# VHH binders against Homocysteine S-methyltransferase 2 (SAM4), part 25

Target 1, 325 residues: Homocysteine S-methyltransferase 2 (SAM4), of Saccharomyces cerevisiae (q08985)
Amino acid sequence: MARLPLKQFLADNPKKVLVLDGGQGTELENRGIKVANPVWSTIPFISESFWSDESSANRKIVKEMFNDFLNAGAEILMTTTYQTSYKSVSENTPIRTLSEYNNLLNRIVDFSRNCIGEDKYLIGCIGPWGAHICREFTGDYGAEPENIDFYQYFKPQLENFNKNDKLDLIGFETIPNIHELKAILSWDESILSRPFYIGLSVHEHGVLRDGTTMEEIAQVIKDLGDKINPNFSFLGINCVSFNQSPDILESLHQALPNMALLAYPNSGEVYDTEKKIWLPNSDKLNSWDTVVKQYISSGARIIGGCCRTSPKDIQEISAAVKKYT
Key: E = the ipSAE of ESMFold2; O = the ipSAE of OpenDDE; V2 = 0.75 times the mean of E and O plus 0.25 times the DockQ between their complexes.

## First folded at step 13 (VHH)

Design g6 (from e3, 19 letters changed; framework vhh_nb_b201; at its last look DockQ between E and O 0.02; V2 from the best seeds 0.00; counts 0 for: pae E 15.3 > 2, grease 28.7 > 24.2, SAP .682 > .668, placed apart)
Fold by ESMFold2, look of step 13:
Structure g6 (fold): chain B 325 residues (1-325), chain A 119 residues (1-119)
Amino acid sequence: as target 1 above (325 residues)
Amino acid sequence: QVQLQESGGGLVQAGGSLRLSCAASGFTFSSYHMGWYRQAPGKEREFVATITSGGYTYYADSVKGRFTISRDNAKNTVYLQMNSLKPEDTAVYYCAARTYYWGDEYDYWGQGTQVTVSS
């Protein structure tokens, strides 16, 4: 059976919480794809052999990743396009022209849709402008961030995604800077004609990476009021500290109680600096069960994982969502 | 290969000041976020201050207005100026380096420098 449009589904099911997939970049890296490059997790799709050779090892790995998240309970999944802006791709890969770029995006979306089937929701994932310059975790956009032409940067990817009916939602992930946030919020339906969300990159101490407070962000949204694009569907947090994320999301809920929220934090693992390995968190108070319960209480409608979250983590999230909804 | 070496610790009277330094080598310092953490005897390591690669600063509430973090990219060094010191600031202070807060990359830590604040 064909899926309902996302807007209709949410209206028909006001208590439903969708389980999102996990950390695709780190999952691909764990499966042997080297993702530390200018296009991040998009790298396997750059090679024509990925597309022409059905026996491609990378193709098998990516397909298995999607299957594993689906089997874990994911109901909404992302295209592997975090750093797939036209600027990032054209400057760092053999794919140079707009025509070649559009072909790449179309093939990635088609592949992702084929992996997840027609009954799951698909997000067209878009990383921040800061990802191109490796500043998404500082929010430092230089001396005059208000003068950056964010629309020009995003335009080729947005125009492609707006026209692709295999996508259900556009996701601006890991937004670390108030000026980029304001730019996205200023775009009308001619620029963003599909449902979309904004995921904030928040420092462990509860502020946007550039220092902007959650209260200031909420006030920007309230001041815009009805001028905000009606396709703006969710606000949330992603790539944030596991332990601090429930309090951060609750702060957004208190400031914007009618906003549909989302959350997908980093794994709760801790880094052992002597052994140089990631270890499980020893504090049982920081389980997915506890965190998901708090997210639901804060009004989250989409819950998943970001960095270092595996299909096992998504399975735990899925179980908790079922338990508390 | 990567090394972070703290210095400048010592014994200081309450109300006094101290300046810590952390010299870094083995990585591209200007691309890293730098921070200070501390661990008091019998307690877990806690956040003190961080400075991003672009110079934005963040502080724990307990040190706001008293401590100042800064960096000198030409010298590959991060500093912590600690003013109005209290006995509760007694700890081993560690500097740390990260490229991504959300954990896809290695974290680096120094070996620590002792700060003791006497009443």
Scores: ipSAE 0.000, ipTM 0.143, lowest interface PAE 15.3, mean pLDDT 84
Fold by OpenDDE, look of step 13:
Structure g6 (fold): chain B 325 residues (1-325), chain A 119 residues (1-119)
Amino acid sequence: as target 1 above (325 residues)
Amino acid sequence: QVQLQESGGGLVQAGGSLRLSCAASGFTFSSYHMGWYRQAPGKEREFVATITSGGYTYYADSVKGRFTISRDNAKNTVYLQMNSLKPEDTAVYYCAARTYYWGDEYDYWGQGTQVTVSS
């Protein structure tokens, strides 16, 4: 059966919370694909053998990843295109023309849709400008971030996704800078013609990576008023600390009580950037059960996992969502 | 401090077996891919086997069917069961821990343990 448009589905089911997939890059890595490259999880799709050989090992791995997230309870899933900007792809792969690039994106979306089926929702994933310059976690875009032509960066991927009817939602993930956020929010329906969401990259202190508060972000949205793109569907947080994410989302909810929110935090593991070591979560008070409950109370309509989360984590999220909705 | 300590190496006759162990400390063991590498005299270090944090195993073609890698997360230990050993398996065997962080790869290495297979 053909799925209902996402907006309609959520309107018809006001208590429904969709379960999002988890760390795709993490799963690919665990399964033998080296994602430590300039185009990250795009890498399996760059090889022609992925497409020409049905017995391709990488093809099997990607398909199995989707299946495992589906089996875990995911209802909405993402394309693995976080670092698949035209700029990144053309500079780091043999794909150097817009035509070849568009073909790549079309193939990825088609493959993803085939993996998840027609009854599940598919997100076109877009990484931030910061991902290209390796600053998505610092939010430092230099001395003149307001002069960055963000549209030119996003344009090739965005134009492709806008035309693709197999996508249900476009996701701007891990936005770390207020100028980039403002740029995205300034685009009208001629530029953003499909439903989209914005995931904020927020550090442990509850502010955007560049230091911008949730209140300031809320004010930007409020100031837009009726000029806001009607396709702007969700605001939320991703790639954020597991322990701090509930309070962060609540702060956003308080500032924007009528906004549908989403949250997909990292696992509870902590990376020591100085020692370059993963450490266990020191705070054992939070569980997926408690975190999901709080997300729901804060107006989340989509809940999933980000970096280092697994199908097991999604299973726990799914169980919690069922329990509290 | 990150520590990887190999043990179980030694002298064995061709066709014999050895079991290597690598005890890890100073990091969250379960979050890392663990692996074994070896280096013979005058040769480059080569991949032998790896077990990912997700439990997936991979082997070099030269050791497939003879070697088995496993891990015990409760003991922070990775193992290499080596059966049907050959003289060409003679090398210093190194334990490695690998992790991924935002596009970068980080490796930690043990000091190695000598394995000698006599004909």
Scores: ipSAE 0.314, ipTM 0.708, lowest interface PAE 1.3, mean pLDDT 94
ESMFold2 (binder alone), look of step 13: mean pLDDT 88; pTM 0.890

## First folded at step 14 (VHH)

Design i1 (from g2 with Y56S D104Y; framework vhh_lunsekimig_d3; at its last look DockQ between E and O 0.04; V2 from the best seeds 0.00; counts 0 for: pae E 7.9 > 2, placed apart)
Fold by OpenDDE, look of step 14:
Structure i1 (fold): chain B 325 residues (1-325), chain A 119 residues (1-119)
Amino acid sequence: as target 1 above (325 residues)
Amino acid sequence: EVQLVESGGGVVQPGGSLRLSCAASGFTFSSYHLYWYRQAAGIERELIATITSGGSTYYVDSVKGRFTISRDNSENTMYLQMNSLRAEDTGLYYCAARTYYRGYEYDYWGQGTLVTVSS
């Protein structure tokens, strides 16, 4: 039997916490794909050989990545489309038309679905507006962020994902700016017709990257009241510090106690931008077991990993979820 | 401080074997892709072997089947086993560590170790 709609599944299983996959970009990189490019992890799919040649090395790598996350216990997985906006793709690849772009997205989603099977849930991953200019970690959208047409940026990818029944959830990941958040939350069912979540790009200090507090975010949502899109399913944090993520999620839970939350932090590894080196976790006592337990207590319904997380991390997450649910 | 220190170089006869080591310190070794380069006299430095942070290995054709790259994350050391050495393998061998962050590459290099294949 086909998987239950995600919303129904979670309603029928109020204690269920879904295990999300980990750092796809990281895994692809670790496996030999150069993801340091303008379209990030989309890069293997840009090559026609990926699709035409079953013996394609990149095809095998992507498939194996999904398989490893599945084997690690992932129950919901993402398309590798974080940096696959039409703007980014059309400006940085040979794909120049909406038709070609739609074909690309369709192929990626189909491939992803085939990799994970019909029993697993699939997220259509969408990076923030700021991602195309590498500002998802600063939240600095310029002097007039309120005048940015966020919808036009998201529209091609969103329209495609809205129509794709192979997707169970649309994920707006790593949103760093309150104006962007407000824009997304302003879209009604005619614009955003599928279940979706918003992952917040949050600083270690527990605020949105642009400085907005969780309380302010909560107030925005509260002010919407019944006007909020009924498809808005989860709010949470991603690409956030491992060590600070539990407290950050709890703060969000306190502000919005009835909101289903999600969390997929970075690994404990920290990149020192000054020294340009990866450093180990400074807090060795903070484990996935501890973090997952705290997430669950804070109302998380989806837990996974982000940057630098591996199938091994997902395995630990899975074990912890089973332990505490 | 980040350090990469090569060792194991020396003089060997054709057909002989050497094992190079690259000891790393000052960074999370397991998070980096590792490389062996070599530079012969009068020739540009060339990449000869790669081992990713995930353990995938790659070789240039000239060393394939003869050289083996490996890593020990517990020891923060990378190795290059070189068998069936040829005169053309003579050169300065460098180890390198690379990581990616926000679309940029960051590399660290060793000082090199000399390999001389001579009869």
Scores: ipSAE 0.048, ipTM 0.542, lowest interface PAE 1.9, mean pLDDT 93
Fold by ESMFold2, look of step 14:
Parts: C-alpha cells; sequence; structure tokens
Structure i1 (fold): chain B 325 residues (1-325), chain A 119 residues (1-119)
C-alpha cells in the first residue's frame, strides 16, 4: 500500500484538504449510460459483459470517467455504489443471492481501485435507506421511522466494505432523516470497523430533509460524546444547494467546532420540469473559488461535488483548494 | 403527460372492505415506487402505504394488518385492499408515484377517491 491510512495522513498534514470527485451518476448519463432506474449508477456493473469483455463500451465509459476526475485533480474518489444496497440490487436486478451480491461489490471495488491506482484514496459509498424508495430528498420515512431496521438494511453492504482493504473510508451519503442518523451513530466498532463519514441531505433553508435543525443534529452528537464509534471521522453535507452550502457548513462548524467536516454540493444548475433537463443558472451568487474558500474556513478536510458536477467543476475546486491551503 | 387516476372509493359500513385502484399512464410504471396517502378533512395528507418498484411494502401502524398494497406492472395499476374499515379511515385517498431522475424526485399525484366509513 503506497498511501498512508487516511486519518494518519490528515493528522500529519493538518492544513491538507483532499479534493473529492464529482457527480458520477450524471457523468455516466452524459456519457451515454442509462442511469434512470431503481439501482441508479449501479446499472453498468449488472451485466456480465461489463466484466467479461474488455472492449465493453460501458467499461470504457466508466474508466474514462475515473480518469477524467483524476486528471481534474481528484485525490479521493468514490466507488459507484450509491444505490447498490443488497435490497435495491436483489429486488431490481438478476443479482439475487448474497453470494452474487458480494461478488458484485468485490468486482466494483477492485475495478475502482484499479482505475485510480494505489496512491489515491477510495471511499466505499453507501446511500441512505431512503434511496431504495426515492425518499432521500424528502426525508419522509413514514410515520414510524424509529421502527425501521436500518442495520439489517445496511448489513450486507457494510459487512463487505468493512473487510475490504482497498477502501480507505466508508461514506454514508445523503442521510436525510434523524432516526437513520441516530442508528448509524449507535453502531460500535463491531458493526463499523473502518473509518467512516456521514453526509447530510440538507434543504436549502438549512434543515435536514426531515426538518431536523443543524443544532439538533449537533446536540445528538454532543450527547453521545465518548460513546461515538471512534471510526466516525467526518461529518458533512452533500447533494445540497450550491449557494446555501457554505452557510450550512459554517452552522455545523459553529455547533461542532472540533469536528472534521466535508462538503460536496450539487452544481448550481436549475431544473426545467417541462423539458426534464438541467439549465444554466444565471442567478448563481457564488463561484467554486468562493464556496471552497468558505468551506476551508469552516474546517472542511474533503471538498468535491455531487449531482451534476463535472471534471471541469472538480478542476475549479482543485485550483481553489491549492490557492487557499 | 404522467397521469394517475384513482378509483374504487365509496361508502361502506364499519368492518367492511373496499379495493382502491390507481391506474397509471405516461411513464414506465415498473420503474416507479408507488404510494397511497390519506387525507381526512382539515388535515394534511398522510402517507399510509408504500410499494417499491421491486415489490417491497411498508405500512403505517394504523393500517398494518388491515390494508394491503399491491401492484400489477402488466396493467400499470396499483391497488389498495382495505379490510376491517373503521370510521377513522374516512377520507380522500391519493396515489403517488416517484422515481430517481438526475437527483430530482417527482411527486406525481392522482386527484383522489373518497372513502366514507359510516353506519
Amino acid sequence: as target 1 above (325 residues)
Amino acid sequence: EVQLVESGGGVVQPGGSLRLSCAASGFTFSSYHLYWYRQAAGIERELIATITSGGSTYYVDSVKGRFTISRDNSENTMYLQMNSLRAEDTGLYYCAARTYYRGYEYDYWGQGTLVTVSS
């Protein structure tokens, strides 16, 4: 292994900010992969031809996406596993058994590591429970979210990722619901044995998608104190409004000043509901230079992009990180 | 245009049964998660049942064991079988459909079908 363990690297380099990659799902779609389905960006990996045919068009597209993010300056990249829970895969693809599922995950991680090399960090991405029913952007988990067995939902993917030394960090992305957050924070080292982060799905007016305030979230973390799994390495925000994200991250910083943070917002494009396409936003108030500067001031250690962010966006982020660190 | 049309509502005595249907058009039905909501007079809509594109089902406690959500992808139709109806089940019943699309979720709603449980 040519790289230091991630937490040690950041401890040894207290001013370093890692540049994360961008919106893999939308990049794959822009490159011709049909990602609008129940398993989202997992779809190219489902076909055996992806694995058996080195000339596969989809294989080439995914490799080129990773390479383009690397060339743009990404230093930590994600497996393409946002919607790759066992439940989502087994219910919506021919991959049904745990054995088949573990083989799929192993292949995806191996492929991703091979694409990025041994000198870059790799995040094992895990989407929220709500992703399998398209509830991550509302946070509406029904009347009794406390009765959801979040552990059983995450268990197959998590057990696989816990033992995979090709991963450097596990990321629970786009968490929209306080009960799901509490469940993840309740898991000890026997359940979560690798460094991990939690990325919050935050509404543009500064609350978690289910309505929970940033101060309430901070209080949950403070109340747990030393009982929190020591592998909990970062808290942050992802798939969040571009223009509002610096203020949201700063509110977390003020409430939890010693917490290492991360941020990867959506691009500032505006969705046209009639055409079902994203359009440029002439009302964009900030640039990547501005928001990255603010994220660094708020204590962010990992900065990248989420939905619709391209290698060009990552290049701008990388330039800003170099400028302000 | 995406269209959801509920049917099957009506008047029923306590303890009775009704079966609601939600007919869908204008999208690939099998790729959507489907939902039933209930709205009593003067109250916000409340989610009562979910069926995912893969067939998994979820219910709120007040209807669990009495209501059954199902889908027939070949007929582009979702159903709600309501048994052991109570007066508190009275309200407008709406179907909704959602899927992931470039990080954006669509909330498509039907117009509602009225269920009245009275003696």
Scores: ipSAE 0.013, ipTM 0.420, lowest interface PAE 7.9, mean pLDDT 87
ESMFold2 (binder alone), look of step 14: mean pLDDT 87; pTM 0.857

Design i2 (from g2 with Y101W; framework vhh_lunsekimig_d3; at its last fold request DockQ between E and O 0.02; V2 from the best seeds 0.00; counts 0 for: pae E 9.8 > 2, placed apart)
Fold by ESMFold2, fold request of step 17:
Structure i2 (fold): chain B 325 residues (1-325), chain A 119 residues (1-119)
Amino acid sequence: as target 1 above (325 residues)
Amino acid sequence: EVQLVESGGGVVQPGGSLRLSCAASGFTFSSYHLYWYRQAAGIERELIATITSGGYTYYVDSVKGRFTISRDNSENTMYLQMNSLRAEDTGLYYCAARTYWRGDEYDYWGQGTLVTVSS
């Protein structure tokens, strides 16, 4: 059973909104995998025992995570590759050569596809350049970010994902910096030959983490016009404040009304630094029902959750999508 | 209780050297990315150096080649070796720590240590 290409499916079904999975890194940690490390949620895949030992506890945990998101209503899911750049992997794990790295990526994608089946969509997830230096939430790429060779950084992962027909969409997640955004938007079909999206990391007051306004971002896209890679399929926001995310997405919609959008915010919980626990947010103005309704009104075609969002959160998102589409 | 405590600041002549320390407690130090910021009078804090939990280092251009960030996970301490100091390096130097928990809201800051570069 072959699924329709994602762009064709959404074009044929203009009211359809796909439910995305949730916070894989947080979910893996809650299930016992120590994700606080230089390769983040990639860590279970680094050990050969994950692949060779049928009884691997980590394999069972990752399979159960995918299954729980599927049962919660996810229709499009991500590979667990947010922090799986060649630089991060080769500098921080025994996987050193491009050949070894390509084998790792192929195995992760194959495993993910096997977990979700052939009827669901799979995103090849790519984290931002800033993730390898812990700057994804500041957006501060130094004095001359325009001189960073973003293509050379992304090239090994991107070339692998471009060739992998088990992926339906490439996702550049959590982009915090205008120069990185411009670099990705500058790549033509010879560099990015698969459908892709860009997810923006936005400060709770509605600017990109580096301070760039949504108006400035929209203007960059408008100025490129017909030069934009036709595979650029969605713009959106991820790993952003739950409460502010609907207004942020609406700002993008107003500035770019013909752009297909996506959103997957963090949960509304608040971390208590003294107690070291996550608490309900007493100032939570919105439920998932309300937030999803607003996202759909703003033109979102893919809606899910980012950090700390569980299969239960995805159930609520799925229910809201059914209600409002 | 998380604590980050900077030390090693002082007054130094242009061209001189200082070594700053940031002693940490109350968290799993080896899992955190660590940062040095500086703040000159009347200016917002600027990030000047990063060392990740995996040992990758980054420097802003104005300090590259003169400053070296390092960490000693056995002593829960981060360092900044500052050489060839200039008047423009004068400011309050802060250490900070954060994890790559994606959407993690942990930001720990020290109180700062003053560096004065004066003829």
Scores: ipSAE 0.006, ipTM 0.299, lowest interface PAE 9.8, mean pLDDT 85
Fold by OpenDDE, look of step 14:
Structure i2 (fold): chain B 325 residues (1-325), chain A 119 residues (1-119)
Amino acid sequence: as target 1 above (325 residues)
Amino acid sequence: EVQLVESGGGVVQPGGSLRLSCAASGFTFSSYHLYWYRQAAGIERELIATITSGGYTYYVDSVKGRFTISRDNSENTMYLQMNSLRAEDTGLYYCAARTYWRGDEYDYWGQGTLVTVSS
């Protein structure tokens, strides 16, 4: 039996919280794939041998990654396409045409679907505009962010994902800038024809990376009213500080109490960009159990992990979700 | 300050065994991929063993089956158990820690420990 549409499933199960997978890039890296490249975790899919050779090592690694997240309790998983914009791919790989690009995306989605099965949900992952210039963590889109043609950037990947019925949800991840958020939210059903969510790139101080408050974000959404795209399904936070994420999500919940939320924070580890070192979690008492409980109380319907999270983390998330739902 | 300090090197006869250690400090050890390199005289430094932050291990063919890389995150220490040592294993052995951030990689290196395999 085919899985229910995600919206219907969640409506029919109002207390259900879906467990999302973890840091795919991190996991691939752990398993030997060098994700330190311009297209990040897209890299294994760029090689034709990935597709032509069933014995491909990278093929096996990616499959095993999905399998381990599934075994950990993930119910909704992502395509590894965060940094797979046409711009990034065409500029940094031998794939130079839209046709080739579409073929790549189709293959990735097909492969991902095959890995997770028909009963699990699949997210088409889309990184932010800032990702191609490494600005998703600063929110600094220059002096004239309002003049950026965000649609043109997203269009190739978005059009592909809109047509792919193997995807259940489109995810705009790690949006760090209010102008980008406004752009995405301005798109009607002709542009965004599938259910989608927006993950916000949020500073530990509880604001969007560009300094925008959750209240301001909420006001943008409120101002749209009934003009908002009906496919807009979730708002949340991702790639955010583990320790501060619960309060941040709660602030969003307070501002938008009727909005279904999602959260997939980083692990407790923090990268010091100045020292170029990883730091441990400063709050050793904080746990997935505590964080997940808080997320659920704040209206989260999808909970997972982001950078540096592993299948083990997903297991803990899954256990906590079961405990509190 | 980040430090990697190798130890355990020495002189051993062919067929003998050594266990190298790499003690790390100044960073979150568990977050890093760890490597053993070696450099023989007049030869370029080569990667011989890898253990990722996730615990996955990889070896070059020349040491496979003889060397075992491991890590103890609680002790911030990486090990290299070397068995069935050969003359060609002689060299300066380096430990390295690597992490990735936003498409870039960052490495820390030890000063090395000398392994001499001779009859």
Scores: ipSAE 0.575, ipTM 0.851, lowest interface PAE 0.7, mean pLDDT 95
ESMFold2, look of step 14: ipSAE 0.000; ipTM 0.183
ESMFold2 (binder alone), look of step 14: mean pLDDT 85; pTM 0.844
ESMFold2, fold request of step 17: ipSAE 0.000, 0.006; ipTM 0.159, 0.279
ESMFold2 (binder alone), fold request of step 17: mean pLDDT 85, 85, 85; pTM 0.834, 0.839, 0.833
OpenDDE, fold request of step 17: ipSAE 0.163, 0.435, 0.527; ipTM 0.615, 0.800, 0.838

Design i3 (from g2 with T28R; framework vhh_lunsekimig_d3; at its last look DockQ between E and O 0.06; V2 from the best seeds 0.00; counts 0 for: pae E 15.8 > 2, placed apart)
Fold by OpenDDE, look of step 14:
Structure i3 (fold): chain B 325 residues (1-325), chain A 119 residues (1-119)
Amino acid sequence: as target 1 above (325 residues)
Amino acid sequence: EVQLVESGGGVVQPGGSLRLSCAASGFRFSSYHLYWYRQAAGIERELIATITSGGYTYYVDSVKGRFTISRDNSENTMYLQMNSLRAEDTGLYYCAARTYYRGDEYDYWGQGTLVTVSS
């Protein structure tokens, strides 16, 4: 029996909060795949041996990763395609044609679906425009961000995902710039024909990486009114500081109280960019239990983990979700 | 300050065993992938063993079955148990800690400990 469409499922279950998977890139890295490359976690899929050899070590690793997140309680999972734009792939891999690119995406989605089964939801993951130039964490898109043709960047991946019935949701992750957000939100059903969400790349100070406030973002959405794409399903925050994420999400909830939200923060670990070292969570009072509770109170319908989160983190998230829903 | 300090090196006969230690300080040890490298005289430094932050281990073929890498996060220490040592295992052994952040790689290195396998 086919799973219910995600929108219907959530409508029928108004208190349901879906548990999202964790940091796939982190987990792959932990398992020996070098994700520090231009296409990040796409890298294992670039090798033909991944597909031609069932005994492929990387194939096994990816499969086991999905399995571990499933076992941890994930109910909705992502394709490992954050940095799998046509731009990034064509410029950094032997895949040079749209046909080859589409084949790659199809294979990844198929593989992912097979890994998670038919009863789980699958997100087609799309990184931001800034990801291809490593600016998703700064939001600095140059002097004329309003002139960037965001659609052309997203088009190949988006068109592919729109056609793929194995996907339940398209995720625009880690959007750091208001112009990019506006662009995405300007696309009608002819461009975005599947349910989608937007994850915001947010600074610890509670603003978009480019400095845009949640109120400003809310106003953009409000101004769209009935023109907003009906497939726009969730707004939220990802790859955000663990400790600040609850307040940030709440601020978004306050600005848009009727918007279904999602949150998947980074682990509590803190990277000191000056010293270039990882530090433990400075706020020992924050836990997944407390954070998840707050997310739920703020209208989150999907909760997971982002960078440096593990299946163990997802277990804690899952437990917390069950506790508070 | 970040430090990695190797110890346990020495002179051993072929077929013998040594246990190397790498004591780390100044960073969140558990967040890093750890490596043992070695450098023989006149040869480029080579990676011989890896233990990821997730605890997964990898070895080069030349040391498989003989060497075992492990870590104790509570003690911020990595180990290399070396059994069935051979003359070709002689070299300066380095421990390294590596992490990734937003696409960038960061490494810390020890000073090395000398292992000499000689009859």
Scores: ipSAE 0.354, ipTM 0.724, lowest interface PAE 1.2, mean pLDDT 94
Fold by ESMFold2, look of step 14:
Order: sequence, then C-alpha cells, then structure tokens
Structure i3 (fold): chain B 325 residues (1-325), chain A 119 residues (1-119)
Amino acid sequence: as target 1 above (325 residues)
Amino acid sequence: EVQLVESGGGVVQPGGSLRLSCAASGFRFSSYHLYWYRQAAGIERELIATITSGGYTYYVDSVKGRFTISRDNSENTMYLQMNSLRAEDTGLYYCAARTYYRGDEYDYWGQGTLVTVSS
C-alpha cells in the first residue's frame, strides 16, 4: 500500500508533526498567474487549455509550485480549492452544472495527487461561506447568520470530497463565524465521512473574526461531548497574524488540552504603508524557529503557512519541526 | 470620506463602444484592488473585471477580449473600455475598491452608471 491512513499514521507516530505546504494563492500570483478574481487561486483550472495542453504555461507553474513545496519538506499538501464552492464556480465561470462542477473537482484532486505522489497526504481544501462575499476576515454574516443554510452551500463540494479516495483529510479553513462553526460541528458521519479539521480565522487580539472568544468556542465543543463527529480530527488557526498566532494557539490548548491542533499563519512580512511593499519581519523574537517550537508545545500536529508563505518558509518550518520533535 | 463616482454611461447601438470612468477620492487609490461590477434587471450584481494594486487584470469570459480595465494612479481613476457591445451588456455598472480579497477592510462602492445597448 502506498501510505497509511492518516489517523493510523499519527497514532503509530505520536510525536510526529506533519509539515504542511504554504500560501498557494500568493505563490501562484508571484509566479505569474493572476488570481484576483471571484474563484481566487482556482482560476487556472477553469480554462480547458490547462487540461488539454500538457505544454500549458499555467499547468507547468502549478506543477512546479507543488514540487517546490515538496522539496522544501511538505508532507501534507492542499488542493487549490479555497474558493471553489459550487456557488462561486457556477455563478462566476462557464462551469455551470453539477456534473461539470464534479468533473472540475475530480480533475483538480487528480492533478494535485499526481503532482505530490502517493506517499504524501492530500487535504481537500474548503473555504468558508463568507469567502464568496469577502467576509471571512470580518465574520459579519449579516443580520440573521443563524438562518444561513450552510449545509446546502457546502453540499456539492462535500459530497464530491467524501467520495474521493485520493483525499486524506478535509479542511474547513479560515472559519470566521460561530454559526458556521456550529453548523460544521453538527454534521454527522453521513455528511462528513472522512477525517476533517476546522481552521479558525482569528483577530490579532485573540477572538474569532465575529467577536467570539476562544473560551466560547472551546465551550461549544465541550458541550457537544460524545455527539461530535468522530472524524473531527483537528482544530486550529490559519491565515492569522504571525506574531499573535502562538498565543492564540496556546489559548485553544489551555481550553481544550486533549484536542489535536494545527496552525498555518500568514508570513511574518510587515506592510510598509509609505513604500507600499511587504518587508521582512525585523522582530527577532518571532522567527519560524520560535513559533514552531511554541506550536509543538501547544499540541500542534500539522504546521505550515498561509498567505505569503513560500517554499523557503516551509523549509524553515520543516527544519524547526525536525529540531523540536 | 471615501467616494467612488462612475461616469461615461449612456445609450449605444450594438457593436458600439463606451469608456467608463471611476473617479476615487478619500483613500490611497494606489493601494487598492479595483473592480467593475454590472447588474442587469432582475439579476444579482456580477463581477466582470478586476485590476489589482499591482496592475494585474482579470476578466470573466463573457467580456474577455471586448472589455479592457485600466487604472491611472496619477488621476485616481479607473477605466473600463467597452468594445463590441451587445444587448446583454445593458445594465448598471458599479466600481468597487478594497485592499485585499481576504483582507479586513470594507468594500467601497460607487453609485453606478447606466449602460443601455439598443437600437
């Protein structure tokens, strides 16, 4: 067999921490793919030339991105599907029917698996409901967020991912809203039949983007107790402030000490408003070495990068993981 | 106070051209990604073109090759050159601005300018 099931692998290797890849969207942008659009980094896959022409420049760029993250030490990688919900795709691309959508997802997953091989783990990436209206960093889902049918929104992507054996883990990333979190946590094995994680979008002062505290989130999970889907494998934070991320993850660990955690923050780059460029972080107290050590101490089992994290950043994360495990 | 003001809309025959402008004030124009949306009667507002703060452009397939988005940071103005217009292009055209797709700032919207493609 090529790889062990993810749950078995982690049980057999209790101190192992998997290195995740980095910021695929910003990496593709840096390599010349224009990603600012309603489907974000999914855009290269929309064109039929990507699939029919093995000499496609975009195809080569995406393959090289995966290879560069693998060479940097990534052991678990993501499909490029953050904004690939059925609503986003069917409303903003020529891919309109459910059959066409399923074909798109199948091709993206197959392509990603072919790029990373059979020995690496693959996450089916799902962005939050708020991503289709650009609200994932405010968490403001309107006047009646409790009335949103989150299941209906996610259903086409979930049904596809549940059936795709090339995926090892489903990731709900950048979740900014307590009602969306509660909906995902309410779904049983018939809805979520594969291991999954929830990554939280957290403001730098330590609350979910909608204002919910980490203590309130932990209490929701504790109150569910035995009713939690046994496939719920990790809780964590992603696309969050680099400097604040270790304290935020530790607050989750303190509230939920038996929960396996994950973290993949934004890069430590600092925006210079006068020069209008991103600069390296000069704060010597917050390097990848120090934050990875803190993540491991907080119980993280998967560590990687989000926005603006390159293969170079993943190499530093990989080195730190090896050093502290 | 942030303002986005569209202009250049009007009535044009099929196959004709229009140039829309979006004049901005009250924010650092060069730091923002800029967008054109359109809304036909009875339809949700749809994104049609993007130009990022770095100057990268993106178009939906229905306008690709016919529409060109551009920006002039010295005039704080974004443009949409619309060629080979079709009846289906009729609608209200809005400009919008934000600093990042996954950012933490609110979108700014203009009031819209009407484009009517008819004989």
Scores: ipSAE 0.000, ipTM 0.142, lowest interface PAE 15.8, mean pLDDT 85
ESMFold2 (binder alone), look of step 14: mean pLDDT 88; pTM 0.869

